# VH-VL binders against o27280, part 115

Target 1, 266 residues: o27280
Amino acid sequence: MDSMNVPEVLEIKRIVEESESVKTFIFSWDFRREVRPGQFVMVWDFRDEKPMSVSLIDPVRSEIGISIRRVGEFTDRVHGLSEGDLLGIRGPYGRGFELMGRDILLVGGGIGMAPLAALADEATARGMRVDALVAARTADELLFLDRLEAAGVNISTCTDDGSCGFKGFAHERLLTLEENHDMAAVCGPEPMMFQVMRILDERDVPAQLSLERYMKCAVGICGQCCLDDTGFRVCAEGPVFWSQELSRVREFGRYRRDPAGRRVPW

## First folded at step 3 (VH-VL)

Design w14 (framework fv_bamlanivimab)
Fold by ESMFold2-Fast, scan of step 3:
Structure w14 (fold): chain C 266 residues (1-266), chain A 120 residues (1-120), chain B 107 residues (1-107)
Amino acid sequence: as target 1 above (266 residues)
Amino acid sequence: QVQLVQSGAEVKKPGSSVKVSCKASGGTFSSYAISWVRQAPGQGLEWMGRIIPIFDTANYAQKFQGRVTITADKSTSTAYMELSSLRSEDTAVYYCARGPDYGDYEFDYWGQGTAVTVSS
Amino acid sequence: DIQMTQSPSSLSASVGDRVTITCRASQSISSYLSWYQQKPGKAPKLLIYAASSLQSGVPSRFSGSGSGTDFTLTITSLQPEDFATYYCQQSYSTPRTFGQGTKVEIK
């Protein structure tokens, strides 16, 4: 409890450049503090603190990895760091993914593949059959294909521009894939997740979806997380939700919040 | 509820381009896939492409790839279809159509159609 | 591309007749099939989605069935306003594709 709320200053052990805009920062980790796929940590650069999903969980090497996309001032500074530099890490926070059944489908868009890559490792270690649909705008933005292949995952790709795999969006590619899975896990842009959820609901496949925008709310930080019209409190249970929980959230897939917290159509 | 209103009829010369507009009123613009479907005189329906404004990404049927450009202006709730290098066989009524959400699984709303005539 | 073939291309019928139109996909499309009605000079109107779901406001005499590659649209008791062209359309993959149409004419 107490130790989880105090930032631990950790040395960057290794940096993996995943793409032009994404890097994975790897740290030594004491696994007496258990970390599960789908959980996040607060990353502190000694000026600002931001939530980041855990993308690598390796108890054998005693390592944890955090994948960060360059999207603003904080992430630009972190991307400028080198091996041997220090970052503050606290957590983990939030609920992680639950694994059930024998067959799992992963559907990831862009940086949403980060928490799903960690989940793929756990699922394959448990002996599950893993199918992954990896989606991005272009081939250069597809993430973790090498890790997924090394883990024994059955990979399908799609890009908006057709530069790798199926030409089109994740939900369109999903329609051409095997219909029967015991469960699914989905992470990516909210409009993509909404469409994928609808298809999985039609197929009677229970799905878990990870919502980045609720990470701050899950740790009690005031921000963009608001009570929706149905009275559902997302901030207490995130960032991972079952599809049936999200079906009661009127805003999911239809509205977002602007910086002032006002509801804005997608 | 939702209404799609298209721009008026156009008469164009071979080799020119045409840009047809489709203004959405009622409901949310950005969250719905907007497709363009054409119909030549006496012929069937032909899907040309679609845009999902929130993703700012369009997909096209291969037959039109390189000649068609579909765009959207979220501030005016208007989608556009531009067809270049016009030929006489491009003479058709051009429709915009919308699905019930991001996925274009069915088209429950249609514009009134825009007649484009390509004549020398 | 998925090819959609309708049969027949045209048919003649009388008011009160049962009309059946078939649609075949070149590969399995599960239930991702819609039916549209088009009258001369008008935009198409959605009748059936997801192979068998009746669109709100469409008369119950219209029904759809099928899955995979073979689909049917049935009008159980043809009315004067039903003389039109009917199209099937798959939404299983991009590009979206339509059948060639079936014209239902008065006998």
Scores: ipSAE 0.007, ipTM 0.425, lowest interface PAE 13.0, mean pLDDT 84

Design w15 (framework fv_bamlanivimab)
Fold by ESMFold2-Fast, scan of step 3:
Structure w15 (fold): chain C 266 residues (1-266), chain A 120 residues (1-120), chain B 107 residues (1-107)
Amino acid sequence: as target 1 above (266 residues)
Amino acid sequence: QVQLVQSGAEVKKPGSSVKVSCKASGGTFSSYWISWVRQAPGQGLEWMGRIIPIFGTANYAQKFQGRVTITADKSTSTAYMELSSLRSEDTAVYYCARGPDYGDYEFDYWGQGTAVTVSS
Amino acid sequence: DIQMTQSPSSLSASVGDRVTITCRASQSISSYLSWYQQKPGKAPKLLIYAASSLQSGVPSRFSGSGSGTDFTLTITSLQPEDFATYYCQQSYSTPRTFGQGTKVEIK
C-alpha cells in the first residue's frame, strides 16, 4: 500500500526542456521514501505505464525529477502535458548506484546521462572527484552539461560527427582519458556500454552499468527483462549491475530481446 | 550465422580504379565497424581503413589517404572499398573484416578475400 | 603509428611440441592485442583477443599472455592443423597495425 506498490497521483510542479526531444518533469517528493540515483519509477498517464529513471533528487527543495525522451505514443502524450497536470508515479524500484572511493568516472550516452546526473549530484555532495564523459551523435543530443558544470564535474564530450569535443565514440574517447579512477558508472546504448566496460576491466576500474530495458509487467514479474546466461531481471536485480556480473552475459552488447523474448542482434 | 562474402577477382591496368564489395549476412550490419585489410603476395597484413555504417563514418590509414574510399549501403548490408590510381604494388588479396558493435578491437569475422592484380 | 614486431619470423616444429611466439609493440598498448592464424590461401582467423581471452571455438591449447609492450602466444601441444602463419595486431590506436607474421613449419 505504500507509494512503491500503488501509483501516487502527483502534480507536475515544473518542466525543464533539456533538448528538442528531452524534458525533465519535476514533482514534490516526501523523502521519508528514500530515492537513490540509479533507481527508476513507473510513470502512469492513466492509460499506459512506463519505467523512467530518476534524474534529479533534491531533498533541500523536496523534489524529484524524471527525464523523458520523446520516442513513441506514450512519451508524446507525456510531452504534451503542462505544469499543473497530473501523472501517476509508482516506486522507486531497482538497485541504485553504490559509491566507493574518492574518484568516479561517469560515462553516459544520450538519455543515459539522466540517472548519471543524479549520481553526479550525490558524488559531489560526498566530496568525491567526478569526471564525466558525455557522448552523443551530435552536439544537440548532449544532455545535462549545465547541471554537471554547476555541480563542479570535470566534463569531457564526444560526438560521432565531431560537432562538440572529441570526434568519435565514447570508448575511443575513453582511451585518451585518465586511467586512475576508484570506480565508474556507465549508462547508455548497450553496444557503447559493452565497449566501455571492456576498457574499464583492462584498467581494473570497477564499474556499475545501468540497463534501460522495457518492463513487460509489474515489479518482480518481467519476462522481457531477462539477460542471457545469468537470468538477471532488470526491474528486480537491476537496473544497475557491476561489470563483473555483465562480463559473463553473452547477450550484453550483442543481442536484445523482441516482445516474444527471442534474441535479436542490435 | 555471420558471413562476409566478397566480390570476385579483378585484373586492372595501372592508373585505373577497382571497387571491391563485401556483403554481410546474418546479424546486424549497421553498428559494426567493417575494416579493409590487404595482403601482397608473400607479405603480411596491412590495414587500410574502416567504416561504421550507422553513422557513415570512415577512417583511413595515412598511406592510403586520397586514394582509398570506403562506403556502405545499409539497405543491402554491403560495404565497399574503392582504390584509385592503381600501381603494380597494389597487387594483393583484399579482405573485409568485422569487429564487435561500435568497436574494432578484434576482427571476429573475415571475408574470403578478393584477388586484385595490377598488370600492364 | 604503433609498430608491431614478431619473433621469430619462422620456426620449425613437430606435432606435440610446445610453441611460443612473441610480439613487441613500439609503445605500451595495455592489453589491446589480438592473435590471428592464417593458412595458405585462406583468410585470417581470430584466436586470442584482449591479449589473453580465447575466442569461442578455438582449442584450449592456444593461450595468450602479456601486457604493455611484450606479448606471447603459446600452443601447448602442436597439432597437424596448427601449421600456419600467426599474426599479432594492436587495437590501442588507429591505424590498426599487424606484426610481420611468424610461420610455423613442419620439421
Scores: ipSAE 0.000, ipTM 0.408, lowest interface PAE 15.5, mean pLDDT 83

Design w16 (framework fv_bamlanivimab)
Fold by ESMFold2-Fast, scan of step 3:
Structure w16 (fold): chain C 266 residues (1-266), chain A 120 residues (1-120), chain B 107 residues (1-107)
Amino acid sequence: as target 1 above (266 residues)
Amino acid sequence: QVQLVQSGAEVKKPGSSVKVSCKASGGTFSSYAISWVRQAPGQGLEWMGRIIPIFGTANYAQKFQGRVTITADKSTSTAYMELSSLRSEDTAVYYCARGPDYGDYYFDYWGQGTAVTVSS
Amino acid sequence: DIQMTQSPSSLSASVGDRVTITCRASQSISSYLSWYQQKPGKAPKLLIYAASSLQSGVPSRFSGSGSGTDFTLTITSLQPEDFATYYCQQSYSTPRTFGQGTKVEIK
């Protein structure tokens, strides 16, 4: 509400190891600053800051959780921290998911399950029926299955290598699942999201997709968050977009931009 | 090929407990939901509960809550269903069944069934 | 709990007949419905899932249809091995619940 653009220094209250490469960092949170599933925060280690999705929203315990995958220098440093250490948190930012209808489908790939785990908690708390398709390259990269089961979510899995559940890609698994949902929410690698979006469009299921693009500056005027022909900026207009908005973006699912702004294949 | 093999028939006294086993082979044990379904003589199918072995947490139908315990031993690929405070109405064939993965949307494999008779 | 009601509870048919069994849910279950066949002394066998998807290895004479609250299992040209009891089952909500069964008997 106020001071949202200034980092607040928070103590790491608890760390949950979700997998060998993913940890959830839990902080006490004052819920007068509203947080919704699908929003992100800027995490500052007093040297660099990076955008991270909120994966746990718990007003009963007055806590939020931020799930971070180890993929580079910044995330390696953050993974080296312990309970009691300090991080700067700024936000939340971005458009959150909107829940509608009575039954929803969640489709998550890898770390993309992080914002969907928070959404699953809210949907089940509202009495909605939730189906989740959790996809990863291998079994050890499937995330939040225990949280989803505890929340009463109906879980389906798939892995590229067949080490858990259906052997194949998320869109191939989706073709074998029930077709009638009031809405869907999708988050994961863009090629996966593109294929899933096409199937949901054919089924006439309204879908919201969360783009976890590389961001250079969440509070600046930097073009790193810009999509191609449409001019969408993920930090300003996303990260959650309706499928109809993304269907006209030539970049979506085909290529991304590197730190220099150059187009590269996924 | 997936197979579910259950323990043998049991005859029990009212007030006692019974523990039925279901050993899985030919597939990945921990990545599939395993449900227990019973059938009284001449009657239909009744779902009792499920477990997903990797989580260790079971969910039960309210009718059986407090009397049924479903567990799994990943090292032996075996699921168990224990029913306590047995009554004559618990006389039934007890089946284990698995879903297509963690979601139990349908049961594509079934054990052969275990007959449990409760009588004085 | 979602209640599943089948109709009829039993029927008599001859080889070559078209058999229709219906299943009604007490509330909308979308397409989260499966059909099973059970022969005396045997475990149930999955025939149809997601209301209309034929399980691998099941003969094409079996088909399922419906959505919401009303569902149908159809057997075209009934064969001797099809005399059995048939059950519908919802997987929309926990607890999972079954219909009471429909016994298909020889005329």
Scores: ipSAE 0.128, ipTM 0.634, lowest interface PAE 5.8, mean pLDDT 86
Fold by OpenDDE, second read of step 4:
Structure w16 (fold): chain C 266 residues (1-266), chain A 120 residues (1-120), chain B 107 residues (1-107)
Amino acid sequence: as target 1 above (266 residues)
Amino acid sequence: QVQLVQSGAEVKKPGSSVKVSCKASGGTFSSYAISWVRQAPGQGLEWMGRIIPIFGTANYAQKFQGRVTITADKSTSTAYMELSSLRSEDTAVYYCARGPDYGDYYFDYWGQGTAVTVSS
Amino acid sequence: DIQMTQSPSSLSASVGDRVTITCRASQSISSYLSWYQQKPGKAPKLLIYAASSLQSGVPSRFSGSGSGTDFTLTITSLQPEDFATYYCQQSYSTPRTFGQGTKVEIK
């Protein structure tokens, strides 16, 4: 196997507090190993390993950023780390987003904005017009707004409680937006993505969506992240899929597999 | 099993247009990207653009922007490439090629090629 | 656009020889690299995708390696049917671009 499958022990260069529950960990990166928005890395804290999307790709500073939401024991431990501490990073893995056209729409929910923020940077660098619908439960959970604004992204916000922007869900806000785009990239809670995808399909907007599944190996051999009916491995064929690919995936927006392989409804 | 069958050779005058067809069979037409690649005599391969039939939108190389139109008819599983304002340097064999899934990350099936000759 | 440069442009080899063709990208393309074989009057044939994945039906004597900017196609033991022109192709970004080709001729 490729040497990329061996975790590289990296020092946390700096930590950015994105929100109360989200931190971005910055690492020096050798860009001889290319990374694309939408790809993920496996983060190892020497006890456990979890897949995390890359949220920052900075070839100028030779840095990458990984945004991590505090959601469990692993992330609790990681959030307890300080600058100078060490983590194991292996990857990147998976299929990232593909940019096409001149005008793109990003729709992100919560931590789903992580890979989209990286995509926004690339898109703007390529001279594309980028609109971003950023959704969260509350205003204080909206991620990367300053960063996106600085990049020249046109931002529309949506919060469940109406504390910022449109009151409601991302798909509801999307319905109020009449402008079409050449393509869309979507990442967030799967129920959100499912609804957003439907709208985009109805509008004939090509869309890519990033899925999250339980991943163990990240190299397509264990099958833990296989999607029913298709046999798609999220770690190998994804995590980024075209909407038409996902249309073939019956479980999309409906259920997922837990670590034990059991079906769990969304 | 998958086959791409292209239309026959064309002889065109400068300034005219040519439309080449590519009919797919033996697979799912709408699930894949169709690219057009041309090859001038004795030269290499040049990507012109692609279409994902299910989306109906095409992406073109900048070199051909405004002069090439790629379309697809899902009902007949046929892709088309129209090149206008033909020049002598457009003389080439034009290939349609299929990519995997919904991206043309590689081209696993090719048409037989369509020779287009542009001459006065 | 990403430029793909192959080396050499041509080579002469004998049956049974080990043949190596290199492809360099003007920028990193990760593993988004494919290799094709083309014979005169025929369409290209996919050999390798994703830098190192062998296309179904392709003989095992063909292999690909590399990542980032430098890639290699290797034929371990050249067969008579292998005399052809080989192309690398990047799919990292649009427009898709090909190398200029490497012609493998009989020595």
Scores: ipSAE 0.007, ipTM 0.537, lowest interface PAE 8.9, mean pLDDT 92

Design w17 (framework fv_bamlanivimab)
Fold by OpenDDE, second read of step 4:
Structure w17 (fold): chain C 266 residues (1-266), chain A 120 residues (1-120), chain B 107 residues (1-107)
Amino acid sequence: as target 1 above (266 residues)
Amino acid sequence: QVQLVQSGAEVKKPGSSVKVSCKASGGTFSSYAISWVRQAPGQGLEWMGRIIPIFGTANYAQKFQGRVTITADKSTSTAYMELSSLRSEDTAVYYCARGPDYSDYEFDYWGQGTAVTVSS
Amino acid sequence: DIQMTQSPSSLSASVGDRVTITCRASQSISSYLSWYQQKPGKAPKLLIYAASSLQSGVPSRFSGSGSGTDFTLTITSLQPEDFATYYCQQSYSTPRTFGQGTKVEIK
């Protein structure tokens, strides 16, 4: 067994409150172990283990950040932790985003902005022009705006209730934008990603999308995150997929599987 | 192997309602979207709505909203389309059609059609 | 609603002819386009889905092409059983909409 599959007990170095429901936990990281935006780690609180996207990659400070939304018992416990407390981290796992071209469009919804924020940092560091469409239900759920702005990202916001930016959904806002990019990276609710992908495909913009599925092993063994028909394992072949790959995935935008393996609607 | 069998022809008065049934056999019923499409005499095809039995989710064309109800009985593998406040313009052949799993992108199986005539 | 316009509305052809039918969407529908064949008194039959994918059991003489707003159905060599009405259908948005149909008649 690879040593990377053994959780490393790490101290929470810092906690950033991103929103009412989202916190970023920062850890010291040995960058001899490479990590890419779009990859995820398994976070272990010594009771349960959950996959979480890496939202911060800072080689200068030798730190990584993991943004976690409070959505259940596990995340409730984690959100109760303080700086100096311990967590188990194993990984990173999965396929991350690839950068290409000069201009990149990021489309994120809710916590989906986590991996995109990391990607934005890398893209801007490489001298790319980065446009980000940041979507959320309400203004207070918009994530990483200050961070993105500081990085030089051109931000467009979208909220369901119109409390900030464009009133409507991300794909609706995208339709109003005429400019094309060399590539796009998308992460958020799958219905959003599905619609966004359709638009990007129509515009012949190469797109990468990060999927979320129930993951158990993170190493492509258990099959819990296997996508129907294709056999793609989100933890191994993903979670980042090209639009061309997802076009082959029948369940994409249609349904998902719950922890029991049952098909459920979004 | 998969078959959709619809109920028989109907003759209705204006203002009345009609309920057409579509029984599926030869495959899984709950996992497939069932759409209703009608065709007036000598005219094209018109999508009315869709239901996904397993989810219980139904969507309708705006033109028929408030007037059409699509339901499904998983126990009998039967979908229903009820159209109320019938008008002469509703005279058409009504088809049920099955889409891919949880979607109605295309329709790979069709019922034989149900002729509905609305006349005073 | 997305409007689908077929061309021509009707055509006359002979057995063995190459037949081409065009479908235009009022807006881009990517590749969410299907083609159907309908014979009198019968339900439509799926021929092509996703703009260019041949439905199982459909003869290879049928093919579809196109993306965005312009699509084409081609019958390389028309057979006697191919005389029918053909419809395009978009599945990009709801409501699902069909073209007005193209009637392929015997010359």
Scores: ipSAE 0.005, ipTM 0.515, lowest interface PAE 10.9, mean pLDDT 91
Fold by ESMFold2-Fast, scan of step 3:
Structure w17 (fold): chain C 266 residues (1-266), chain A 120 residues (1-120), chain B 107 residues (1-107)
Amino acid sequence: as target 1 above (266 residues)
Amino acid sequence: QVQLVQSGAEVKKPGSSVKVSCKASGGTFSSYAISWVRQAPGQGLEWMGRIIPIFGTANYAQKFQGRVTITADKSTSTAYMELSSLRSEDTAVYYCARGPDYSDYEFDYWGQGTAVTVSS
Amino acid sequence: DIQMTQSPSSLSASVGDRVTITCRASQSISSYLSWYQQKPGKAPKLLIYAASSLQSGVPSRFSGSGSGTDFTLTITSLQPEDFATYYCQQSYSTPRTFGQGTKVEIK
């Protein structure tokens, strides 16, 4: 009896404005259905359904948070909602991150910090030491820095334009940072994740990468969720993959697919 | 071109409070964490806490928790450290320092220091 | 809190000498260690970060090594401007903590 395939209509309890383009919607949650960092839910506005990262997992308050970036018609409608309004939530889906060791590195780009923020909360609660490299195009797109700081995370930042922290890309900043971590978790633009993965492989740091951007539907029947060399369906076998699994995928970091399924360079 | 300039020396009575300022120039004020480190006469360096100015989030060493308040004013690019319930043991030079970004792994820029003397 | 202990607390040396200062952490801090130089009446100056990375503008006679609990700062040929107090600092966990300092004095 898998109740996660039926949407539950939940009231928006609180909305946190993370940036001009990102909001976190907070709901009461029954933790008899455990949700883990790295998993996603389907958000239904009674017209369309879209996959969204779980960015807050709080069993003490019995709450989850779902962070949504404004990128199109569906997300524009959801961003127009207020506390007290209703959304359908289905899930959780996918494999979550696995925590191992004592020292971990998080590397997040843009909205990719959302699942990593939830992971940071769990890691610090377990007594792990957490370093986070937070990357964005500009300073106003850096997300969750206040939450990470409150959790005791060591934060480094970089922006493409140099408006906050290191001027450059995540992989360029990573080359100047400490090399010894027991594991890493990476989420963000695929080209960034590919470059970061290569550096972590050279450092012998096992890495988990989240490929949420391929998600078009939760049911796994959409061909766009597949990677070309492995046949992995992100919603069925991901979204979190170990770097060893991704190192054999020729498409990763080089090509994406348009709505027609055609390969397009990044 | 990055520079941290602190307020002048203070002489305070036991039980009072002191507020030291640190004005930053060069770079973006919201791009780094600012830490406060003190040094008592003849002693080593002691980290008190830090703030990320853009968020107003401050972390403190347990020894100072409840007595120290670190704040920042983005409009003037100035960080402040206020220490209350002063004791003679608080006599020290107080430094502000920052790293290259929000990480406080290393401090590549330091203020000139502010001497605080607590005496009757 | 992680305690940092330096050895020696002071040493006397002559210009041209090779000077070695050791820093020991009470628990493993990986490579999250920095070295600072402080001259009388001045703020500390960063020399080494991430245990072994030389800060821009710092002379190449300064080098750092080590990982885990044991770290070393080396000055290969001491110059007159190097007589100062040296501090190690861990940034592995909060609160950040410094060693007690090593004073390098003229012999």
Scores: ipSAE 0.381, ipTM 0.715, lowest interface PAE 3.9, mean pLDDT 86

Design w18 (framework fv_bamlanivimab)
Fold by ESMFold2-Fast, scan of step 3:
Structure w18 (fold): chain C 266 residues (1-266), chain A 120 residues (1-120), chain B 107 residues (1-107)
Amino acid sequence: as target 1 above (266 residues)
Amino acid sequence: QVQLVQSGAEVKKPGSSVKVSCKASGGTFSSYAISWVRQAPGQGLEWMGRIIPIFGTANYAQKFQGRVTITADKSTSTAYMELSSLRSEDTAVYYCARGPDYGDYEFDYWGQGTAVTVSS
Amino acid sequence: DIQMTQSPSSLSASVGDRVTITCRASQSISSYLSWYQQKPGKAPKLLIYAASSLQSGVPSRFSGSGSGTDFTLTITSLQPEDFATYYCQQSWSEPRTFGQGTKVEIK
C-alpha cells in the first residue's frame, strides 16, 4: 500500500468466466487500503489504462475482483491474459454506495450488475433484505445470478428477448414488483437507469445510480463535468450519484453524443 | 408531428362531474407526461396534474387533490381528466399538454382546449 | 410551491419596438424555465425552453435569458402577430407553476 496515485503491479490469482463476454479477475488485496462497493480502480495493461468497477470485495480471503466486458482493443487484450499474469491496479477511486434502512432494491443491466454484486454482499452481511432485478438483452448476458442466490438475494430477471424470466425491459418488470424499499441502487445502460429512476422517484424510494462515463470525472481526468446541456450543474464526485442529483439533468437517459460531439437520442 | 385533440365543450350543473378526453397522435404516447392545465375566463394558466401513461402514475396540484382524477388508456392513446363536485369557479378552458416530463423544461404540444361551463 | 411573478402585467407597444418581459421565481430553478405565447381563443404556444433555447419554428426575434431566479423574454422588432399574452413556467418541481401573464397590447 503506497498510494492511490501509483499503480501496484498485481498477479492475477484467478479468473472466473462469467459469460462469453465477461470475466472477473481476482487479486490478493491488503484491506488496510479500504475499498467499498461502487468504487472503481484503474486497470493498466502496460499499454493503456481504463477504469473498472470493483465487483468482489472479500476481506476474509483478502481478495478483490474486477469484472471486465470485452468491448474493444484494451479489454480484448486483458481477456487474453491467464492466471499468473500481471496487471497494474491503481485506486480505489470514487464515491461508493451508501447503505441505509432495512430493505434495498438492486437494479442491474448487463455489466452494471458487477458493482451491484459487491453491494449485495455488503448489504446481506449487514442483515438487510436484498431484492435484485437483473436485466439483460438475452439470457446468456445475465450476470452473477449464482453469486446473488448464494448470498440469499431475492432475484427477479428480465430479458429483452424473453429468453429468461420476464420478457421486456427492466423498468417494465419493475412495475410488477413490490412498491416500497428503503433505498435502491441502479447500474446499467443509461436509458434503463433513467426509466428506473423515474419509477423509483414516483414511489418515493431514494436511489443511487452508478454512471460509468463519470468515473474519469471522479479522479479529475475529464476536467469539469457538465450534467446538462443548458448550463453547468455541479458535478458531484462520481461514479455514484443520488437520484435527486440526476432528476433534473435533461440529457440523462435521453441523449448521447455521437463521434462529432452532437446530441443524438438514445 | 405530435397532435393532441380534445373532446367538445361541456355545460354542467354545480355538484356534478365532467370528464374531458385528450387523444394523442404522432409520436410516442406512453413515454411522455400528459398534463392538464386550466384557464378561467380572463385569468392565467393553472396546472392541475399529470399522468405518465407507461407507469400509470398521476400527480395532482394540492388545490385539486380529492376532486381530480387523471387517467390514460394506452390502447387508444387517450388521456382523461375528470373533475368532480363542480363549482361556478371551475368554469374554464381545460387544456391537455405533453410534458413536462422528468428532467424536461417544457409543455411542447397542447390540445385545442375544452370549454367547461358550470352554470348556477 | 414555487411562485412565478411576471413584470409588467401589461404593456403597450408599437410594431418595431423592442419588448422585454421579466419573470421571477420564489426560489432558484436553475434553467428550468419556459416561455409561452397565447393569442385570444387559442392554446399556448411554446417559444423558449431551458431559459434560452428557441423552439423549432419560432422566429429568431424571440430570445430568452437568465438563470436561478431572474429570467427575461425579449422580442426585438415587434411584429403585428406578436400582440398576445406571454407566460413563464417553471419545471423545477411539481406542481408546475406559471407566471400571471404579461399582455402585450397595441399602442
Scores: ipSAE 0.006, ipTM 0.450, lowest interface PAE 11.9, mean pLDDT 83

